# VH-VL binders against Uncharacterized 76.5 kDa protein in phbC 3'region, part 22

Target 1, 117 residues: Uncharacterized 76.5 kDa protein in phbC 3'region, of Thiocystis violacea (p45365r139to255)
Amino acid sequence: RILILEQDASHAKKIASLLATIGMETLVVDDPMKILARMQAFRPNLVLMDLYLPGATGSELTTIIRDHDDFYGIPILFLSQEADLDKQLAALKAGGDGFIKKPVSREALIAAVEYRM
Key: E = the ipSAE of ESMFold2; O = the ipSAE of OpenDDE; V2 = 0.75 times the mean of E and O plus 0.25 times the DockQ between their complexes.

## First folded at step 16 (VH-VL; framework fv_danvilostomig_arm2)

Design z2 (from y6 with heavy chain T99S; at its last look DockQ between E and O 0.21; V2 from the best seeds 0.00; counts 0 for: pae E 10.3 > 2, placed apart)
Fold by OpenDDE, look of step 16:
Structure z2 (fold): chain C 117 residues (1-117), chain A 119 residues (1-119), chain B 109 residues (1-109)
Amino acid sequence: as target 1 above (117 residues)
Amino acid sequence: EVQLVESGGGLVQPGGSLRLSCTASGFTVSSNYMSWVRQAPGKGLEYIGYIYSSGSTYYASWANGRFTISKDNTKNTVDLQMNSLRAEDTAVYYCARDSWGYKRAFDIWGQGTLVTVSS
Amino acid sequence: ALVMTQSPSSLSASVGDRVTITCQASQSISSYLNWYQQKPGKVPKLLIYAASTLQSGVPSRFSGSGYGTDFTLTISSLQPEDVATYYCQQSYSMPPEYTFGGGTKVEIK
């Protein structure tokens, strides 16, 4: 099970559809403020998270997740257009387990997800 | 210039309804968490709820059911629909931006609009 | 719900005095604590966020400290323009059931 937070709703759907082709169940969270509640209910094996979301950052959400007793060990992969390596590293320092730079191929995304799960 | 401006406050009878509006300038509501907070006369601050860019909403437990937050991205406005109003709902109602960059602090406030519920 | 207990409810001090306001959370809120200033007849203004970060434009005489359950707002040297009611607010809850302290009214002797 993969939880998806993506700033672009259509892209989120595409990612979800893509992952469905390989038998992965997905949940798109359209509100970062509800991420813990969604994680509690959905119990994802991995979180695929945009570094930038409307009104929120993936880094801050990552910090929140890492501070939670139930979810601190859930892999978090950032998926973002952010090209600055320092900013990518900063996100990883916040607790991210990997960073996938957009655009990414289907095969590369699947490989990254499978590797971290 | 960044600001929020509330409107729609006024006098309403108990059991009545009222719709407040908040207009943002200098930033887009579709990129932020927009919240409503109220303050009864001479009292403290009380959180009501928020609306997100996706349209997702959440309400304080006490507000759920009677209050509805909506937005219009084209107008850059956020509304608060209040139903079944009670005397204890008398307050200045503020809209505020909830900025995650500030660890979810309300960094921008409107001037507030007074709602008086009285027979 | 998280309860924020603010103390004192009011205080009066002289210009130049060191003023301390405390806020206690019913459970740990990490550093998700904000302080607001509301001058008489005015809207609240963010002073400090993340427990200790001073909001831009706020005088350096204001400072915040604390982590977990106990937090403090300090005015190192009280000025006449600091007359206001101060509120703490937790932003830890997620989804937000944000709660404010009861407020501290600060006046000048």
Scores: ipSAE 0.853, ipTM 0.938, lowest interface PAE 0.6, mean pLDDT 96
Fold by ESMFold2, look of step 16:
Structure z2 (fold): chain C 117 residues (1-117), chain A 119 residues (1-119), chain B 109 residues (1-109)
Amino acid sequence: as target 1 above (117 residues)
Amino acid sequence: EVQLVESGGGLVQPGGSLRLSCTASGFTVSSNYMSWVRQAPGKGLEYIGYIYSSGSTYYASWANGRFTISKDNTKNTVDLQMNSLRAEDTAVYYCARDSWGYKRAFDIWGQGTLVTVSS
Amino acid sequence: ALVMTQSPSSLSASVGDRVTITCQASQSISSYLNWYQQKPGKVPKLLIYAASTLQSGVPSRFSGSGYGTDFTLTISSLQPEDVATYYCQQSYSMPPEYTFGGGTKVEIK
């Protein structure tokens, strides 16, 4: 079960479709401000998250997740176009478990997700 | 020195509008999370709304539609625009900084500015 | 809809007394509960966050406890400078809607 937060809705659907082909259940979150409610209902095993989202950054949402008693241990994998190494490192220091720079091959994305499951 | 200072309070007639401003010093609003809270004379604290470092906003349901929070990163200010004011909006209005992250608490408060809504 | 019920609404105690204030959430808020002190004519001040963690610079006679729905603030030995109204606040809601309790006014007998 994979929770997807992506700034581009069409790209979020492509990611969800790809992960579904390998048997993963996904939920795309349409409002990052509702992240905790969505996590409570969906109970994800991994969160796939962009650094830049409508109304929030991935680093801010990571802090929220890490502060939550029920969700603090869920793997967070960043998937973003951000090339600045300092911003990538800041996301990992906020509590992320990995960072994937877009564009990424379908095979590389699947491998990264499976490694963290 | 970390400080918040509200301004713009005063007397306004019912149905009127007023814009409050909160000036931050010792930190930047561009990297912080801010809120407005009010307190009617002799009453308790009431949450109004919130602005993320990104500029995104959230409001208590009672405040939605009448109050708007915005910020100006170049002036280092957070504003509260209040419209269609009523007598029950008479209060001291505080801005506050949310520590965010592990604390999730209002760790810095301004001195407040009094808004009186009266004919 | 999350309601914070604070008790008592006011109390009077003597210097040196142990004072306990309670706060109840209408649903579980885990440990996301804060306590604020507001002295007469002054602005609120953060006292305790995360239910039990003392904010820097706050005297050790203040303590907090609780998890889920039931929380307490304790002043182990009331001092004259502790005359204030104390507010609990939940910070569990996301997006933030940080609801306050109704307050407890503490006075010296």
Scores: ipSAE 0.007, ipTM 0.594, lowest interface PAE 10.3, mean pLDDT 86
ESMFold2 (binder alone), look of step 16: mean pLDDT 90; pTM 0.922

Design z3 (from y6 with heavy chain T99K; at its last look DockQ between E and O 0.16; V2 from the best seeds 0.00; counts 0 for: pae E 4.0 > 2, placed apart)
Fold by ESMFold2, look of step 16:
Structure z3 (fold): chain C 117 residues (1-117), chain A 119 residues (1-119), chain B 109 residues (1-109)
Amino acid sequence: as target 1 above (117 residues)
Amino acid sequence: EVQLVESGGGLVQPGGSLRLSCTASGFTVSSNYMSWVRQAPGKGLEYIGYIYSSGSTYYASWANGRFTISKDNTKNTVDLQMNSLRAEDTAVYYCARDKWGYKRAFDIWGQGTLVTVSS
Amino acid sequence: ALVMTQSPSSLSASVGDRVTITCQASQSISSYLNWYQQKPGKVPKLLIYAASTLQSGVPSRFSGSGYGTDFTLTISSLQPEDVATYYCQQSYSMPPEYTFGGGTKVEIK
């Protein structure tokens, strides 16, 4: 089960559709402020997260997840247009497990997700 | 210049209802988290809840379903519907915008509107 | 539920004095702590966010510190315009509850 936080709704739906074709159950979170409630209800195996979200950054949400006793160990894979390597590294230092720069091939996205499942 | 202006306050009897409105200028409610906070006379600040552009809402546990937050993107307003009002709901009601980024805070506040619940 | 305990409830100090206000969370909130200033008859104003970061336009005599459960707002040299009630507020919870402390009224003697 894959929780998707993506600022662009059409991209989020496209990602969800792609992952569904390989048998993954997904939930798109449209309000980043509800991430912990969504994680409690959905119980994801992996979080796919943009660095830039409405009202929050992915690094900020990662810190919050890592501070949570129940969710601190869930893999977080960043998927973002951010090209600055220093910002990508900062996201990993905040607790992310990987970073994929958009645009990404479907094969690369699937491989990255499956590797962490 | 960004501003928030609340309206709709007044005197209401216990058990009654009021609808407050918050009008935003200089930014759009449709792309921001908008919150309501209240302050009883001579007392501190108390969080009520928020609404975001998706229509998603949250309410503090004490609000017990009596308060409903809604928005009108065309009018650029956020409303607070208050039902089953009690004397303890007497307060100045503020709307506020949430600061985005690493940590959240209310960076823009309205002037407030007074609600008095009295027989 | 997360409770924010603020102390003292009021204080009186002279112009130029160092003023310290304390806020305690009932459980760790990391550095997710904000401070607001509300002058008499005015609306609240954001002063400090993320425990120690000054909001733009806030005088440098204001500072915040703390992590976990214990937080402090300091006014290094109290000025007449600093007469206000100060509130702490946690922004740790998601969904946000934004629980406020009870406030500290600061007056000049």
Scores: ipSAE 0.303, ipTM 0.775, lowest interface PAE 4.0, mean pLDDT 88
Fold by OpenDDE, look of step 16:
Structure z3 (fold): chain C 117 residues (1-117), chain A 119 residues (1-119), chain B 109 residues (1-109)
Amino acid sequence: as target 1 above (117 residues)
Amino acid sequence: EVQLVESGGGLVQPGGSLRLSCTASGFTVSSNYMSWVRQAPGKGLEYIGYIYSSGSTYYASWANGRFTISKDNTKNTVDLQMNSLRAEDTAVYYCARDKWGYKRAFDIWGQGTLVTVSS
Amino acid sequence: ALVMTQSPSSLSASVGDRVTITCQASQSISSYLNWYQQKPGKVPKLLIYAASTLQSGVPSRFSGSGYGTDFTLTISSLQPEDVATYYCQQSYSMPPEYTFGGGTKVEIK
């Protein structure tokens, strides 16, 4: 079970479809502020998160997740166009478990997800 | 050494507007999460709104639309724009830093600035 | 919004007494509960965060407990300098819409 937070709705759908091909159930969260509620209901094994989202950054949401008694251990994989290594590192310092730079191939994304689940 | 200092309070007529400012020292506002809290005379604490380090803002349901929080990175300040003020908005207004990453708590408070709304 | 119900609204106790203040959330807030102390004419001060973690510099006679909906602030031995109004606050809500309890005024007999 993978929770997807992506600033681009079309890309989110593409990712969801891609992961479905390997038997993974996905839930796309459109509103980042509903992430905890969605995590509570969906119980993901991994969160795939863009660094930049409407109303919050992936780093901010990651910090929130890491503070949560139930979700602090859930892997968070960033997927973003952010090319600045310092900003990538900052996201990891916030509690991210990995950073995938867009664009990424199907195989690379699947490998990264499977590795961290 | 770490502190917050509010300014801009004063007397204003009902229907008027006022802009409060909170200046941080010892830390950067742009890298922190900040809130505004108020306290009417002899009453309890009331949450107004929140601004993320990224600049995203969130407000109490009662405050949304009349209050606006913003940051100025160059001045290291957080502001609270208040519009359509009412007598019940009379209060000491505090800015506070959120102890982000620790279940979130307000660990640093300013001294507060008094806003009095009266005709 | 989450409603925080604090009790009692006021209490008076003797120096050395054990004082207990309670806070109830309208729904589960896990451990996202903070306690603040506000002495007369002063600004609020963080005492306890994450329900039970003592803020740096706070005397050990202060302690917090609870999880979910029911929380307690305890002063094991009330001191004169503890005269203040205490507030609980939830920091659980998303998006942020933190709410405070009504406060408890603590006085010395």
Scores: ipSAE 0.619, ipTM 0.899, lowest interface PAE 1.1, mean pLDDT 95
ESMFold2 (binder alone), look of step 16: mean pLDDT 89; pTM 0.917

Design z4 (from y6 with heavy chain G101N; at its last look DockQ between E and O 0.18; V2 from the best seeds 0.00; counts 0 for: pae E 9.0 > 2, placed apart)
Fold by OpenDDE, look of step 16:
Structure z4 (fold): chain C 117 residues (1-117), chain A 119 residues (1-119), chain B 109 residues (1-109)
Amino acid sequence: as target 1 above (117 residues)
Amino acid sequence: EVQLVESGGGLVQPGGSLRLSCTASGFTVSSNYMSWVRQAPGKGLEYIGYIYSSGSTYYASWANGRFTISKDNTKNTVDLQMNSLRAEDTAVYYCARDTWNYKRAFDIWGQGTLVTVSS
Amino acid sequence: ALVMTQSPSSLSASVGDRVTITCQASQSISSYLNWYQQKPGKVPKLLIYAASTLQSGVPSRFSGSGYGTDFTLTISSLQPEDVATYYCQQSYSMPPEYTFGGGTKVEIK
């Protein structure tokens, strides 16, 4: 099970559809403030999130997740257009387990997700 | 030049309804969490709920069912629909921006609009 | 819901005095605690966020401390313009069931 937070709704659906082709169940969360509740109910094996979301950052959410007793160990994979390596590194330092730079191929995304689950 | 301006407050009878509006300037509501907070006369602050850019909403447990938050991105406004109003709903209603870069704090407040529920 | 207990409810001090306001959370809220200042007839103003970070433009005589359940707002040297009601607020809950302390009314003797 993969939880998806993506700033672009159409991209979120595309990612969800892609992962569904390989048998992965997905839940798209469009509201960062509901992420813990969604994680509690959905119990994802991995969180795939954009580094930038309206009104929130993936780093901020990562910090919150890592501070939670139930979810601190859930892999978090960033998927973002952010090209600055320092900013990518900062996101990883916040607790991210990986960073995938957009655009990414279907195969590369699947490989990255499977590797970290 | 960043500000919020509430409007729509006034006197309403118990059981009545009222719609408040909040207009943002200097930033876009579609990029932020927009919240409503109220303050009864001479009392403290009470959180009502928020609306997100996606339209997602959340309400405090006490407010759920009677209050509805909506927004209009084109007008850069956020509204609070209040139904079945009670005397205890009498308060100044503030809209506020909830910023995550501050570990979620209300950094911008409107001037507030007074709602008086009385027969 | 998280309960924020603020004390004292009111205080009166002299100009130049050190003023301390406390806020206790019913459970740990880490550093997700904000302080607001509301002057008479005015809207609340963010003073401190993340327990100890001073909001831009706020005088340095204001400071916040604490982590977990016990938090403190300190005015190192009370000024006349500091007359206001101060509120703590937890932003820990997610989704937000934000709760405020009862407020502390600060007056000058």
Scores: ipSAE 0.828, ipTM 0.933, lowest interface PAE 0.6, mean pLDDT 96
Fold by ESMFold2, look of step 16:
Structure z4 (fold): chain C 117 residues (1-117), chain A 119 residues (1-119), chain B 109 residues (1-109)
Amino acid sequence: as target 1 above (117 residues)
Amino acid sequence: EVQLVESGGGLVQPGGSLRLSCTASGFTVSSNYMSWVRQAPGKGLEYIGYIYSSGSTYYASWANGRFTISKDNTKNTVDLQMNSLRAEDTAVYYCARDTWNYKRAFDIWGQGTLVTVSS
Amino acid sequence: ALVMTQSPSSLSASVGDRVTITCQASQSISSYLNWYQQKPGKVPKLLIYAASTLQSGVPSRFSGSGYGTDFTLTISSLQPEDVATYYCQQSYSMPPEYTFGGGTKVEIK
């Protein structure tokens, strides 16, 4: 089960479609302020999140997840661009597990997800 | 093509209420993030609040408790309910769209609707 | 929380002049800073997002720079059509309370 935190609905739909081809259940979340409530209801095995969100960064949300007793061990992968170097460093310091470079290829997405399941 | 049109402005007494509506064309409010911003006569832009595509809302602290943002996906509208209005709420009220994938900015604005709060 | 301070509040310049407007955040906002143009009697228009990225359809004489707390909008050669008030806006805050600067009115002398 994969929780997708992505503001762009069309991009989230593409990711969900790709993951469905390998039998993964997904939940798309577009409001970063509700991530814990959505995680409690969905109980994901992995979180896939964008580094750029309105009013939040991937590193801030990673800290929130890592501070939660029920979710601290769930793998977190980020969607990032080359120009995101400051954000990538902050996300690693906050406890993120890796990155998938945008634009997202099917091969990179599936490989990253399967190695962490 | 893409357009936002505000309506519902007018004259209202202090302490009164007014509901503004923002109608979207060329895109759906259900798949977009929207905001309300106001501008008092001769003054600058002032952020009011934000509504996610999911319907979750957030407000500036000065607007808390008096203003409510909601949406209607079937009418393709975003509304601003304003209560306990005061003279200082006199302004042109704009709705705006945030295409925040890589921008995190308001890229489409409506024409605005004037609200006058006067005894 | 975050306060955006623009300077100057107004300026007058000749056609062809280089115009610089500054915006200062009360704390670091990284590159999450936008610029809007509002011509007299018109609605605001997005010029620049992410501090330095030009919005589609905006003339190349506009540019933005800055990171952290200090940001600049530059008009390399002022044109008569650039008479407007310019606003900066931060898009950094969590929760999203995206505050605007006070504006800079630009006029032709």
Scores: ipSAE 0.007, ipTM 0.636, lowest interface PAE 9.0, mean pLDDT 84
ESMFold2 (binder alone), look of step 16: mean pLDDT 91; pTM 0.934

Design z5 (from y6 with heavy chain S30D, light chain S30N; at its last look DockQ between E and O 0.80; V2 from the best seeds 0.00; counts 0 for: pae E 3.5 > 2)
Fold by OpenDDE, look of step 16:
Structure z5 (fold): chain C 117 residues (1-117), chain A 119 residues (1-119), chain B 109 residues (1-109)
Amino acid sequence: as target 1 above (117 residues)
Amino acid sequence: EVQLVESGGGLVQPGGSLRLSCTASGFTVDSNYMSWVRQAPGKGLEYIGYIYSSGSTYYASWANGRFTISKDNTKNTVDLQMNSLRAEDTAVYYCARDTWGYKRAFDIWGQGTLVTVSS
Amino acid sequence: ALVMTQSPSSLSASVGDRVTITCQASQSINSYLNWYQQKPGKVPKLLIYAASTLQSGVPSRFSGSGYGTDFTLTISSLQPEDVATYYCQQSYSMPPEYTFGGGTKVEIK
């Protein structure tokens, strides 16, 4: 099970559909403030999130997740257009487990997700 | 230059309804969490709920069912629909920006609009 | 919901005095605690966020401390313009069931 947070709703659906082709169940969360509740109910094996969301960042969400006893160990994989390596590194330092730079191929995304689950 | 301005407050009878509006300037509501907070006369602050960019909303448990938050991105406004109003709903209603960069603090507040529920 | 207990409810001090306001959470909220100042007839103003980070433009005589359940707002040297009601607020709950302390009214003797 993969929880998806993506700033673009269309991209979120595309990612969800892609992962569904390989038998992965997905939940798209369109509200960062509901992430813990969604994680509690959905129990994802991995969180795939954009580094930038309206009004929030993936780094901020990561910090919150890592502060939670139930979810601190859930892999968090960033998927973003952010090209600055320092900013990518900062996101990883916030607690991210990996960073995938957009655009990414289907095969590369699947490989990255499978590797970290 | 960043500000919020509430409107729509006034006197309403118990059981009545009222719609408040909040207009943002200097930033877009579509890129922020927009919240409503109220303050009864001479009392403290009470959180009502928020609306997010996606249209997602959340309400404090006490407010759920009677209050509805909506937004209009084209007008850069956020509204609070209040139904089945009670005397205890009498308060100044503030809209506020909830900023994650501030650890989810309300860094921008409107001037507030007074709602008085009385027969 | 998380309960924020603020004390004292009111205090009166002299100009230049050190003033301390406390806020206790019913459970740990880590550092997700904000302080607001509301002057008479005015809207609330953010003073401190993340328990101890001073909001831009706020005088340095204001400071916040604490982690977990016990938090403190300190005014190192009370000034006349500091007359206001101060509120703590937890931002720990997610989704937000944000709750405020009862407030502390600060007056000058």
Scores: ipSAE 0.871, ipTM 0.944, lowest interface PAE 0.6, mean pLDDT 96
Fold by ESMFold2, look of step 16:
Structure z5 (fold): chain C 117 residues (1-117), chain A 119 residues (1-119), chain B 109 residues (1-109)
Amino acid sequence: as target 1 above (117 residues)
Amino acid sequence: EVQLVESGGGLVQPGGSLRLSCTASGFTVDSNYMSWVRQAPGKGLEYIGYIYSSGSTYYASWANGRFTISKDNTKNTVDLQMNSLRAEDTAVYYCARDTWGYKRAFDIWGQGTLVTVSS
Amino acid sequence: ALVMTQSPSSLSASVGDRVTITCQASQSINSYLNWYQQKPGKVPKLLIYAASTLQSGVPSRFSGSGYGTDFTLTISSLQPEDVATYYCQQSYSMPPEYTFGGGTKVEIK
């Protein structure tokens, strides 16, 4: 079960469709402020997180998840266009478990997700 | 400079409806969480709810069903539709911009608009 | 339904006094606690966020501390312009209701 936070709604739908073809259940979260409620209801095994969202950063959301007694251990995989190593490192220091720079092949994305499941 | 200006307050009878508007300057409502908060005369602050960029909303449980938050990105406004008003809804209504993430706080407040619900 | 309890409800102090206001959350909110100042007839103004981080432009005589359930706002040397009602507010809940404390009115005696 994979929770998806992506800044581009059409890309989020493509990711969800792709993961569905390999049997994964997904939920796209379009309001980052509802992330904890969505996690409570959906109980994800992995969070796929964009570094940048409207009015938000994935690093800030990661800190919130890591600070929560019930969710602090859930794997978080970043998927972002950010090329700056300092910003990528900051995301990992906030508690992310990996960082994938866009663009990424469909096969590479599937492999990265499966590896962490 | 960023600012928020509320409008649309006034006198309304119990059971009536009123639509408040909040106009943002110096930033776009589409890129921010925008909230409504009220303050009854001489009383403390009470949270109403928010609207987010995607149109996603949230309402405090006491406001559920009676208040609706909407936005117009073209006008750069956030509205509060209030229905089935009661005397206890008499208050100054503020709109506010929220900061993001785990530091969430209201960093910009409007001047407020007074709503009086009375026969 | 987080409840924020402020103490005292009001206080009077002399110019130059150290003033302490407390805020207690009904459950742990870690450091997600903000303080606002509302001067008579004015809108609220953010003073402190994340329990202890001073908002830009706020005088250094203001400070905040606390973690979990117990939080303190301190004015190290009260000034005449500090006459206001001070509100604490939790930002821990998500989606947050942004619950506020009942306020503490500070006056000069």
Scores: ipSAE 0.302, ipTM 0.768, lowest interface PAE 3.5, mean pLDDT 87
ESMFold2 (binder alone), look of step 16: mean pLDDT 91; pTM 0.928

